# Miniprotein binders against q6w4x9r395to579: the designs that were tried, part 219

Target 1, 185 residues: q6w4x9r395to579
Amino acid sequence: GHCSLEGGSFVTTFDARPYRFHGTCTYILLQSPQLPEDGALMAVYDKSGVSHSETSLVAVVYLSRQDKIVISQDEVVTNNGEAKWLPYKTRNITVFRQTSTHLQMATSFGLELVVQLRPIFQAYVTVGPQFRGQTRGLCGNFNGDTTDDFTTSMGIAEGTASLFVDSWRAGNCPAALERETDPCS
Short names: E, the ipSAE of ESMFold2; O, the ipSAE of OpenDDE; V2, 0.75 times the mean of E and O plus 0.25 times the DockQ between their complexes.

## First folded at step 18 (miniprotein)

Design si6 (at its last look DockQ between E and O 0.66; V2 from the best seeds 0.64)
Fold by OpenDDE base, look of step 18:
Structure si6 (fold): chain B 185 residues (1-185), chain A 89 residues (1-89)
Amino acid sequence: as target 1 above (185 residues)
Amino acid sequence: DRLRKIARVLYWLAAVLMWEAEWEFEAGNFEEAFRLAEEAGELIEYAIKLAEEAIKEGDTDPQTEELLKKAEKLAKEVERFIAKVAEEL
């Protein structure tokens, strides 16, 4: 499964459902029992401009009992709050520079993350087949059905992206907006 | 710039930890909530220090000041939460 966060505010689920939102919060991208140590992948969105609709992905966070890895748009990588130099390796996670503009987080448990740093901070999440039907979050449920991708954290299917996205907030943030405006780059 | 960049990351992480702490609190896991909140507190305090240091070193970017303000706000929230959790321990 491939999930993408592109263009500042565009998301394509594992089931290839595209949607857009504007929010300034941290959101759960991926939760799954297949992630060890209660792992979760999160996306941090922040204001990228003056207008309320100018929001952009600014960081990706992998959070587990063992690791708290943040990859930021400024090429700052931390684990448990400590800045790390690349390549950085933990027990089952390696973060390294893939290209001049791309970082990669490789794992031993079937999760791969590629982060494009510039010109737009974008993220690409890949999960193995073992994750099928066992994912939740903004990346959807990876079951081959796009119609149920907007399932909230409470297991309710939503028709709009805003309510869906809001249900996956990992913090006290304003409500997400579903607008067809150009995101900040 | 480096200090601000790190401080911002720490801020984001602290915020997430606080969210998790609140979740644990609601679940009745007060010890875990407390632990997470304490960690968030440490991170946010460090973020504040870094931001302040950046300013002292001549960082005039408005984003740094904004970050500092946000971090200070979060720090207060963390403190209040810790106090709340402590009552349940």
Scores: ipSAE 0.593, ipTM 0.834, lowest interface PAE 0.9, mean pLDDT 93
Fold by ESMFold2, look of step 18:
Structure si6 (fold): chain B 185 residues (1-185), chain A 89 residues (1-89)
Amino acid sequence: as target 1 above (185 residues)
Amino acid sequence: DRLRKIARVLYWLAAVLMWEAEWEFEAGNFEEAFRLAEEAGELIEYAIKLAEEAIKEGDTDPQTEELLKKAEKLAKEVERFIAKVAEEL
């Protein structure tokens, strides 16, 4: 299964359902019992222009009880808060520069992440067949049916991307009222 | 510049860990909530240190000061949360 985060605002699910959203938060892309140690893949979105409707991907996070890997649009790679030189290996995970413009995180548990750094920051998530029917998050449920890919974190199937995406927010996002007073967007 | 970039990553990670800690707290998993919050606190203190160091080394980008403000706010939230979780342990 393939899930993509393109153009800074577009997502295509494992079941090939495309959508876009606009938001400034961290979102859960993928949770699954197939990811060891309660692993989850997350995406960080932030403003890319002056309006709230101009948002783009700024980082991808892999979080588990053992590893806390962040890959940022600024080409910073960390694990557990410590900056790493590439190639970087753990027992189960390898992060390396695939090309001058792409980084790859390969794993022994069927997850692969490819990050395009230039010309724009994009991410491509691939999961093996053992994940079929066992995923949740912005990349959908991988059950071959696009009609329920917008299932919220509470298990409610929504008809709109915005409600679905908002339910998968993770991390503390700035309060909207405080952002109204910011001098620049 | 490099210090600001690393500090931003530490800030994002700390925020995610705090979100997880809050979920663990609401689920009654107080030891895990405490552990996650302690880890977030260490990351955010390091982020603050790096952002302050960037400013001292001549980083004039207004986003560095905004990051420092956000990080200091999160650090206070982490401190309050740790105190709250400790009441349940």
Scores: ipSAE 0.679, ipTM 0.855, lowest interface PAE 1.3, mean pLDDT 85
ESMFold2 (binder alone), look of step 18: mean pLDDT 86; pTM 0.836

Design si7 (at its last fold request DockQ between E and O 0.68; V2 from the best seeds 0.67)
Fold by OpenDDE base, look of step 18:
Structure si7 (fold): chain B 185 residues (1-185), chain A 89 residues (1-89)
Amino acid sequence: as target 1 above (185 residues)
Amino acid sequence: DRLRKIARVLYWLAAVLMWEAERAFEAGNFEEAFELAEEAGELIEYLIKLAEEAIKEGDTDPQTEELLKKAEKLAKEVERFIAKVAEEL
């Protein structure tokens, strides 16, 4: 399964469903029992301009009981709050520079993350077949059905991206917007 | 410049840890809630120091000041939460 966060506000689920949102919060991208130590992958979005519609991905966070890894747009990598130099290796996770513009987080448990640093901070999540039907979050449920990808954290199917995205907030943040809004409205 | 960048990352991490702490509290896992909040508090204190050091070293970016304000606000929230959790322990 491949999930992508591109163009600052676009997401494509594991089931290849595309959608757009504007939010300034941390969101759960991937939660699964296949991730060890109650692991979860999260995305941090922040404002990138004056308009509420100008939001972008600024960091990716992998959070588990063992590791708390953050990869930021500024090429800062931390684990448990400590800045790390690349390549960095833990028990099951390795973070290294893939190219001049790309970082990669490789794991031993079937999760791969590629982060494009420039010109736009983007992220690409790959999970192994063992994750099929066992994922939750903004990347969807990886079951081959795009129609149920907007399942909320409470297990409710939503028809709009905004309510779906809001259900996966990992913080106290403003409501997400599905459409570009006029800042004067 | 790097200090501010690190401080910003720490803020994001602290914020999500507090969210996790709140979830733990709601689930009745008070010990876990406490530990997560404590960790968030430590990160906040550290990032404040980093941001202040950045300013001292010549960081004039208004985002640094904004970060400090946000961090201070979050610190107060953490303290209040810890006090709340302590009542349940």
Scores: ipSAE 0.712, ipTM 0.877, lowest interface PAE 0.6, mean pLDDT 93
Fold by ESMFold2, fold request of step 20:
Structure si7 (fold): chain B 185 residues (1-185), chain A 89 residues (1-89)
Amino acid sequence: as target 1 above (185 residues)
Amino acid sequence: DRLRKIARVLYWLAAVLMWEAERAFEAGNFEEAFELAEEAGELIEYLIKLAEEAIKEGDTDPQTEELLKKAEKLAKEVERFIAKVAEEL
């Protein structure tokens, strides 16, 4: 399954459902029992212009009980708060420079992350077939049905992206009073 | 410049750890909540040192001062949370 974060505001789920959102927060992209040590993949969004309608991806975080890896738009890679030089390897995770513009995090547990550093910071998440039907977060539930990909953290399927996205916040983030949204994003 | 960029990463990580500490607290896992919050506090102390060093080395980017203010605010939130968790231990 493939999930992508592109163009500063666009997401395509594992079930190929596209949407866009604007917000300044960390969001849960992917949780699954297939990720070891209570692992989760998260995305950090921040302002890129005048308002919340101008936000973009600034970092991706992989968090588990053992590893806390951050890859930032500024090409900083850390694990457990310590800056690392690439290539960087643990037992189960390797982070390396794929090309001059792309970094890759490869794992032994079926998760792969490719990050485009420029011209804009984008992320591409790939999961193996064992994840089917066993994911939650902004990348959807990977069950082959796009109608319930907007399932909130409380298990409620929403018809709009904004309530779905806000439910997956992983941080103390101010609520937007004038979020720009439409039913497709 | 590099110091500020690292400090920003530490800030995001500390904020996420505090989110998880709050979830652990709500679930009654008070030892885990305490440990996560202490880890967040250590990250914040480290990032404050990096941001201050960046300023001393001539970092003039206003984002560095912004980050320092955010970090100090988060540090206070971490301290209040740790006190709350300690009442349940």
Scores: ipSAE 0.814, ipTM 0.912, lowest interface PAE 0.7, mean pLDDT 87
ESMFold2, look of step 18: ipSAE 0.785; ipTM 0.897
ESMFold2 (binder alone), look of step 18: mean pLDDT 83; pTM 0.792
ESMFold2, look of step 19: ipSAE 0.796; ipTM 0.897
ESMFold2 (binder alone), look of step 19: mean pLDDT 83; pTM 0.786
OpenDDE base, look of step 19: ipSAE 0.633; ipTM 0.842
ESMFold2, fold request of step 20: ipSAE 0.605, 0.790; ipTM 0.817, 0.898
ESMFold2 (binder alone), fold request of step 20: mean pLDDT 84, 84, 84; pTM 0.796, 0.803, 0.803
OpenDDE base, fold request of step 20: ipSAE 0.510, 0.519, 0.495; ipTM 0.793, 0.799, 0.789

Design xl1 (at its last look DockQ between E and O 0.01; V2 from the best seeds 0.00; counts 0 for: pae O 1.9 > 1.5, pTM E .739 < .8, placed apart)
Fold by ESMFold2, look of step 18:
Structure xl1 (fold): chain B 185 residues (1-185), chain A 105 residues (1-105)
Amino acid sequence: as target 1 above (185 residues)
Amino acid sequence: SAEELEREAKELVEKGLEKLRRGDPSGLEKIVEGVRLAVESGSPELIAEIAEKALRLAEELLEQGRYEEAAELVARVAELLIEAGDDPWAYLMIRWLEWYAEEAK
């Protein structure tokens, strides 16, 4: 399964459902019992510095009971707050430079993350087949059906991205102050 | 005094967890009081420790079919943790409880 965070504000779920949102918060991208130690993948969004209502991806975080690995647009990788030289390896996670512009986090539990650092900070999440039907978060539920990918943290299928995204906040953030809009419509 | 707050918070939480595990509803109020003291102490490590212990008990309660007790435990603890600031681990703990409860139905 593939989930992508592109163009600063666009998301495509494991079931290939695209959407766009703006919010300044940390959100849960992927939560699954297939991740060890109560693990989850999270995305951090912040204002883009151009529009007062636009936000973009600034970091991706893998969080578990043992690790808090942050890969941010400043190109520094940390674990539990300490900067790490690459390649960086734990028992089941390896973070390394895939190319001059891309970092990869590879794991033994079926999660792979590729982060494009330049020219635009983007992230690509790949999970193995064992994750089918066992994911929640901004990347959707990986059940082959795009109509329920906007399932909130309380199990409610929403028709709009904003309510769905707000339910996956991992921080004390304002609810979406504005509904998402298409700047090119 | 911060060390006293941390020790008292940990003791209250441990006692409350034990009481709640065996079905004594007064355990919840002890846990809540312990969380409040942990927040007052300002120790991020203690707060994270308490949040994880609450999640483990909530999982145990769900496995036993005690859904109302699990939901109340997480709701009360998460409310206090949210008031203490932006803590992604606490939010993740709530999301795990919500998920387990939905699948158990």
Scores: ipSAE 0.480, ipTM 0.792, lowest interface PAE 1.6, mean pLDDT 81
Fold by OpenDDE base, look of step 18:
Structure xl1 (fold): chain B 185 residues (1-185), chain A 105 residues (1-105)
Amino acid sequence: as target 1 above (185 residues)
Amino acid sequence: SAEELEREAKELVEKGLEKLRRGDPSGLEKIVEGVRLAVESGSPELIAEIAEKALRLAEELLEQGRYEEAAELVARVAELLIEAGDDPWAYLMIRWLEWYAEEAK
């Protein structure tokens, strides 16, 4: 399964459903019982301009009971707040420079993350087949059905991306917008 | 010269964008021609500028309920950029179109 966060606002789920949103919060990209130590992958979005549509991905965070690894747009990698030099390796996670513009987080448990630093901060998530049907978050449920990808944290299928995305907020943040204006306006 | 092409490209695109914003379909053709000239000029900066403006207009059109016009604008520009070679803006425009096809209708 491949999930992508591109262009600052676009997401493609593991089931290959594309959608977009504008938000300035931390969102759960991936939760799964297949991730050890209650691990979760998160995306941090922030304002990149003055309008509501000017948002961008600024960091990716892997959080577990053991690690909090942050890869930021400033090419800083931290674990539990401490800056780390690359390549950085924990028990089952390795972060290293893949190319001049790409960092990679490799794991022993079937999760791979590639982060493009330039010219646009983007992220690409890959999970192994063992994750099929067992994922939750913005990357969807990886069950081969795009129609139910917008399943909220409460297990409710939503029809709009904004409501879906909002359900996966990791904190108290403003509501996400699918577009600058309400389609009903 | 390259500078002349850039200037002409900018002019055509600006005029085209304005026309299209006002609902004049001839605007799209001007934009297309402007993009062609921009590609010919070999200026990635200009291409980026034009692509960004096109996407912004597309968003405006969406807000106005002009979905088809928005999609056509992005598609036409994307096509030209793709033909010219690998371009990051073309890639983003493709993502936009994929989103449109799935969600914006």
Scores: ipSAE 0.168, ipTM 0.576, lowest interface PAE 1.9, mean pLDDT 90
ESMFold2 (binder alone), look of step 18: mean pLDDT 78; pTM 0.749

Design xl10 (at its last look DockQ between E and O 0.01; V2 from the best seeds 0.00; counts 0 for: pae O 6.4 > 1.5, pTM O .789 < .8, placed apart)
Fold by OpenDDE base, look of step 18:
Structure xl10 (fold): chain B 185 residues (1-185), chain A 106 residues (1-106)
Amino acid sequence: as target 1 above (185 residues)
Amino acid sequence: SAEELEREAKELVEKGLEKLRRGDPSGLEKIVEGVRLAVESGSPELIAEIARKALELAEELLEQGRYEEAAELVARIAELLIEAGDDPWAYLMIRWLEWYAEEIRK
């Protein structure tokens, strides 16, 4: 399963459902019992301009009982707040430079993360087949059905992205906004 | 030369984008011409930059309620850029442009 955070405000779920939102919060991208030590992958969005639509991904965070690994747009990698040199390796996680513009977080438990630093900060999440049907968050449920990807943290299927995204907030933040659409459509 | 093509492409695209922002439909044709030159130059970076700028303008147009113009811009750019897509980033942007075009027209 492949989930992507692209173009600053675009998301493609594991089931290949695309959507966009504008938010300035930390959101749970991936939560699964397959992640050890209550692990979760999160995305940090912030304002990149003056308008409500000027939001962008600024960091990706892997959080577990043991680690808090942050990859930021400033090309800083930290674990539990401490800056780390690359390549950096923990028990089952390795962060290294893949290319001049890409960092990769590799794991021993079936999670891979590629972060594009330039020209736009983007993230690509890959999970193994063992995660099928067992994922939650903005990346969806990885069950091959796009129609139920917008399932909230409470298990309710939403028709629009805004309520879905808001349900996966990891903090107190403003409500997410959907892209502008034709009100007559 | 390739460098000359890139320079001309950039100029045309910038002028076109500005015109389109101002509601001048001739801007689109300038962008199209610029994209063609960019493709001819063989510069993946330039192509990616154009794709990015196109997306940004499309979003601006959407915010202004100019839905049809946004859709047309995205569709035309996507169509042109797909021919040059050997850059991963450009390819990703093209995919989103195509998606945008479809969603806007719904």
Scores: ipSAE 0.016, ipTM 0.253, lowest interface PAE 6.4, mean pLDDT 85
Fold by ESMFold2, look of step 18:
Structure xl10 (fold): chain B 185 residues (1-185), chain A 106 residues (1-106)
Amino acid sequence: as target 1 above (185 residues)
Amino acid sequence: SAEELEREAKELVEKGLEKLRRGDPSGLEKIVEGVRLAVESGSPELIAEIARKALELAEELLEQGRYEEAAELVARIAELLIEAGDDPWAYLMIRWLEWYAEEIRK
C-alpha cells in the first residue's frame, strides 16, 4: 500500500483516495499494531512561506517506545533529540540518503518512508501487505474501500476531510485553523 | 539527580500500576506522582516505558470489563503529559486505548 503527502497539503491514502487540508499541527499519519513498540508515523504541518492561507509538510516523525526519529525539511535527522549522521541504523530501522534530494527510512517491519527534501518537502509511505486492514490515521485504513478512509480516531466514518483530519491531531492546535487558511477570499 | 528521579519514578509507577491491577484505586495517585518525576527527569525513554506499561494494564483492564479504570488511567497520564509540554505520547496513548477498546468489542 502507498500513501503520499505532497505539496499544498495533498494526501493520497493507502486506498488511493486523494484529499487536501489546511492545518498547522502534528497529525498521526499511520498507526498500526504491525509497527513494533507501539509505533506510529506522524506528520508535522506548518504555514507555508509563500501564502499564509496554505500549509505544508515540514517534518515526518516516527515515534515508538525505542525511537523518536525526526526527519525535517532542514535536512536534519534526529533520534530522541540527538542529531545523527547518515547512514543511521538502529536494530530495525535504517535511515540513509537515497539521492541528493531524497532520504529513505527502511525498516525490518514492512514500513518504508521516502522523503523528498527538494524542490518541495514531500513524503511517500509504503507498507507491506501485512498492514492491510490494520492501519489508522491520515493514510486511511487500507481496506480497499475509499468510502470509509475518513474514519476518525473514534471509529466514525466522516464524509469530509476536515473532520477526519482534526480527529488525528497530536498536539494542542488553535481552533481558528480554517480562518488562517482563508485570510482573503 | 536525574538518575534518582528516574529510579523513584519507575518505582512509583510500577507500584501504582500493581495497585490498580488489584483494584486498589490509590494506585492512580502513585502513578501520577511517578509521571511528574519522570517528566522532571527529562528522559524520553522513561516516558515511553511508562506509556507502554500503562497501555498494557489498560488492555488488561478492558479485557476484564473494567472500562472506567482503563480510561481514567490513560486520561490521567495524558493530561499530565499535555500540561508538561504537549508530549506526543499523550495523544498516542489515547489513540491506542480507543483502538484497543474497539477491537475488544469485535
Scores: ipSAE 0.626, ipTM 0.802, lowest interface PAE 1.3, mean pLDDT 84
ESMFold2 (binder alone), look of step 18: mean pLDDT 79; pTM 0.750

Design xl11 (at its last look DockQ between E and O 0.01; V2 from the best seeds 0.00; counts 0 for: pae O 6.5 > 1.5, pTM E .700 < .8, other shape alone 2.844 > 2.5, placed apart)
Fold by ESMFold2, look of step 18:
Structure xl11 (fold): chain B 185 residues (1-185), chain A 106 residues (1-106)
Amino acid sequence: as target 1 above (185 residues)
Amino acid sequence: SAEELEREAKELVEKGLEKLRRGDPSGLEKIVEGVRLAVESGSPELIAEIAYKAARLAEELLEQGRYEEAAELVARIAELLIEAGDDPWAYLMIRWLEWYAEEIRK
């Protein structure tokens, strides 16, 4: 399954449901029991332009009981707050420069993250088939049914992106904004 | 110190879990105090451990037909962590607790 975080705060879920939101917060992108040590991916969004309603991805975080790996738009990679030279390797995770513009985090547990650093900071998440039906977060539930991809943290399927995204906030942040028209249409 | 807070939090949580398991409702407030100490300590590992143990106890309570006690446990812990947290790890652990509790209800 593939999930993408692209410019303009566009997200495409594991079940290929596209949506957009405007928020300044850390959000849970992917939560799954298939990730070791209560692991999750998180996405950090911040204001990106002169308009207060414009937001963009500024960092991706892999967080578990063992690691807090941050890949930031300033091209710095840290683990547990310590800057790391690439390639960086733990027992289960390798972070390396895939190309001059892309970094990759490869894992032994079926998660792959590719981060485009330039010209726009974007992220692409790939999970193996063992994750099917075993995910929650902004990337959806990966069950082959796009009608319930907006499942909130309380397990309730919502019809709007804003309620869905707000439920996955990982911080004390303002509610997510949408454009004048609902981007999940 | 953070180590002292963690030690005290673990002790309170274990005693609270034992009391709730036996049907002593005072155990809930001991767990709540343990959560407050864990949040104050800034230890994501401890918060995760507490959330996991609370979810496991909720499962036991549901299997015994003690639905109101299970619901109160999950609701109280989740509420406290949300009110305390400006910490992504705390929010992640709350989401795990909510997921575990939902799977129990199924």
Scores: ipSAE 0.245, ipTM 0.636, lowest interface PAE 3.8, mean pLDDT 77
Fold by OpenDDE base, look of step 18:
Structure xl11 (fold): chain B 185 residues (1-185), chain A 106 residues (1-106)
Amino acid sequence: as target 1 above (185 residues)
Amino acid sequence: SAEELEREAKELVEKGLEKLRRGDPSGLEKIVEGVRLAVESGSPELIAEIAYKAARLAEELLEQGRYEEAAELVARIAELLIEAGDDPWAYLMIRWLEWYAEEIRK
C-alpha cells in the first residue's frame, strides 16, 4: 500500500482515494497492530500563508514506545527531541539520506517512508501486504475499498474529509477545511 | 526546456500506465521513457510522482496476479532511478517487491 502527502494539502490513501484538506494540527497517518511497540506515523501541518487555505506539511513523526523520530522541513532528524546524525539507526528503523532532497526511513517491519524535503515538503508512505485491512488514520484502511477510507477514529464512516481528518487529530487544533480535488490536478 | 520535458514525461507516463494496465506491453516502454525524461528535467517532485504512480500500478498488477508484469515494471523503473543517481524510490520499490514476494510464497 502506498499513501502520499503531496502539494501541501493533498492526500492519497492506501486505497488510492485522493482528497484535500487544510488543517494546522498533528494528525495520525497510520496506526496498525502491525507496527511494533504501539507505533504510529503522524503528520504535522502548519500554516504556510495568510489564508486558511495556505497550509502545508511541515513534519512527519514516527512515534512508538521506544522511538520518536521527527523528520522536518528543516532537514532535522530527531529522536526524542535530540538531533541525530545520519544515518540514524535504531533496533529496527534506519533513517538516511538518499538524495540531496530526499530522506528515507526504512524499517524491518514493513513500513517505509520517503520524505521529499525540497522544493515541497512531501511524504510517501509504503506498507507491506501484511498491513491490508489493518491500518487506520489519514492513509485509510488499506482494504481495497475507497468508499470506506473516511472511517473516523471511532469507527464511523464519514462522507466528508473534514470530519474524517478532524477525528484523527493528535491534539487540540482548529477544525480542518476540506476541498475535494485530485492531487494530480 | 525543463518544462517541456516535464509535460512530455507526464504524458508518456500516463499513457504508458493506462496501456500497461490494459495489458499492452508497449506501455512499459512509454513509462520508462517518461521516467527518463523526468530525470532529465531535474524535477525531484516529478520523479517522485511518477515513481509513486508506477508503484501503485505494480500493486494493482500484483493484486490481479500479474506478477511478472509487476516485477518487470518495478525492475525497469528501479534500474533507471538507480542509474540516475540512487533515487529513494528505487530502494522502496525493490523492498516493496520483496515483501510481496514473501507473502506470495506463504
Scores: ipSAE 0.017, ipTM 0.262, lowest interface PAE 6.5, mean pLDDT 84
ESMFold2 (binder alone), look of step 18: mean pLDDT 75; pTM 0.710

Design xl12 (at its last look DockQ between E and O 0.01; V2 from the best seeds 0.00; counts 0 for: pae O 3.6 > 1.5, placed apart)
Fold by ESMFold2, look of step 18:
Structure xl12 (fold): chain B 185 residues (1-185), chain A 106 residues (1-106)
Amino acid sequence: as target 1 above (185 residues)
Amino acid sequence: SAEELEREAKELVEKGLEKLRRGDPSGLEKIVEGVRLAVESGSPELIEEIAAKALRLAEELLEQGRYEEAAELVARIAELLIEAGDDPWAYLMIRWFEWYAEEIRK
């Protein structure tokens, strides 16, 4: 299964459903019991232009009970806040530079992340077949059906990307809440 | 010192988790006190450790049919961690709890 995070805050799910959103928050991209230590992959978005509707990916985070690996657009890789020289290895995870513009995180548990650093920070997530029906988050549920890929954190299938994306927030993001609750402020 | 706060926080959290596991409701307030000390110590690693332990206990409580106790534990710890620094792990533990609860209802 393949999930992509591309410029303009565009996402394509594991079931090939495309959507876009605008937000400046951390979001759960992929949550799965196939990731060790209650792991999840997260995406950090921030303002990329002069308007609130211009947002872009600025970091990808792998978070588990053991690791907090951050790959950021400033080309620095950290684990638990500590900068790492590449290639960086744990027992299950290897992060390395593939080219001057791309980093790769390879794992023993069927997750592969390729991060394009330049010209635009983008990410490409690949998961093995053991993840089928076993994922949640912005990359969808990987069940072969695009009609329920917008399943919220409470298990509710939505018809629109905005409600779905907001349910997967992993941070306090008052700007989006202000827009949603007081559009005429 | 920060090291003394970390040690005391770990002891309070472990004691509180054990009390709660055995059905003593005072365990939750011990955990809360321990989390406050962990925040004061300024150790993000300790805070993540506490969240993971709370999630493990919440799963055990769910398996035992103690749903309200499990939900209260997760909610109280996540709220404290969000207030203390908006740690993404706090949000992730809530979503893992939701997933565990859904799986058990199956």
Scores: ipSAE 0.514, ipTM 0.752, lowest interface PAE 1.7, mean pLDDT 82
Fold by OpenDDE base, look of step 18:
Structure xl12 (fold): chain B 185 residues (1-185), chain A 106 residues (1-106)
Amino acid sequence: as target 1 above (185 residues)
Amino acid sequence: SAEELEREAKELVEKGLEKLRRGDPSGLEKIVEGVRLAVESGSPELIEEIAAKALRLAEELLEQGRYEEAAELVARIAELLIEAGDDPWAYLMIRWFEWYAEEIRK
């Protein structure tokens, strides 16, 4: 399964459903019992302009009971708040520079993360087949059905991206917007 | 009125999707016309709804090996979105298609 965060405000789920949203919060991308130590992958969005529609991905966070690995748009990699030099390896996770513009987080438990640092900060999540039907978050449920990807944290299927996305907030943040609004309209 | 345009747009798209699914090439033109009406109505929500439906059909077509039809569908919708000023969404559609098509071929 492949999930992508592109263009600042676009997501494509593991089931290949694309959608857009504008939010300035930390969201759960991937949660699964297949991730060890209660692991979860999260995305941090922030305002990139003056309007509510100017939002962008600014960091990706892998959080477990053992690790908190942050990859930011400033090319800073930290674990539990400490800056780390690349390549960095801890237990079953390795972070290294894949190319001049891409970082990769490789794991021994079937999760791969590629982060494009420039010109646009983007992230690509890959999970193994063992994760099928066992994922939750913005990346969907990886069950081969795009129609139920907008399942909230409470297990309710939503019709709109905004409500779906809001349910996966990791903090107290403003409500997400599904699409841009023209201030001149 | 905008409401009338929206109703007509939805009708054309639904008919078009069904026709295209059945292999009737006239279906694509109906979808395109529906998108144009949606753009004219000034309803970005409707445009995205239609685009989403088109992508779902494109997925089905790809899974059936109907690559050319899927490609044309996505391309035509993307073009209309670009004309409407929604370049980012059009880009996403194209990227999605390229990626999914590759995955299907594996």
Scores: ipSAE 0.040, ipTM 0.494, lowest interface PAE 3.6, mean pLDDT 89
ESMFold2 (binder alone), look of step 18: mean pLDDT 79; pTM 0.753

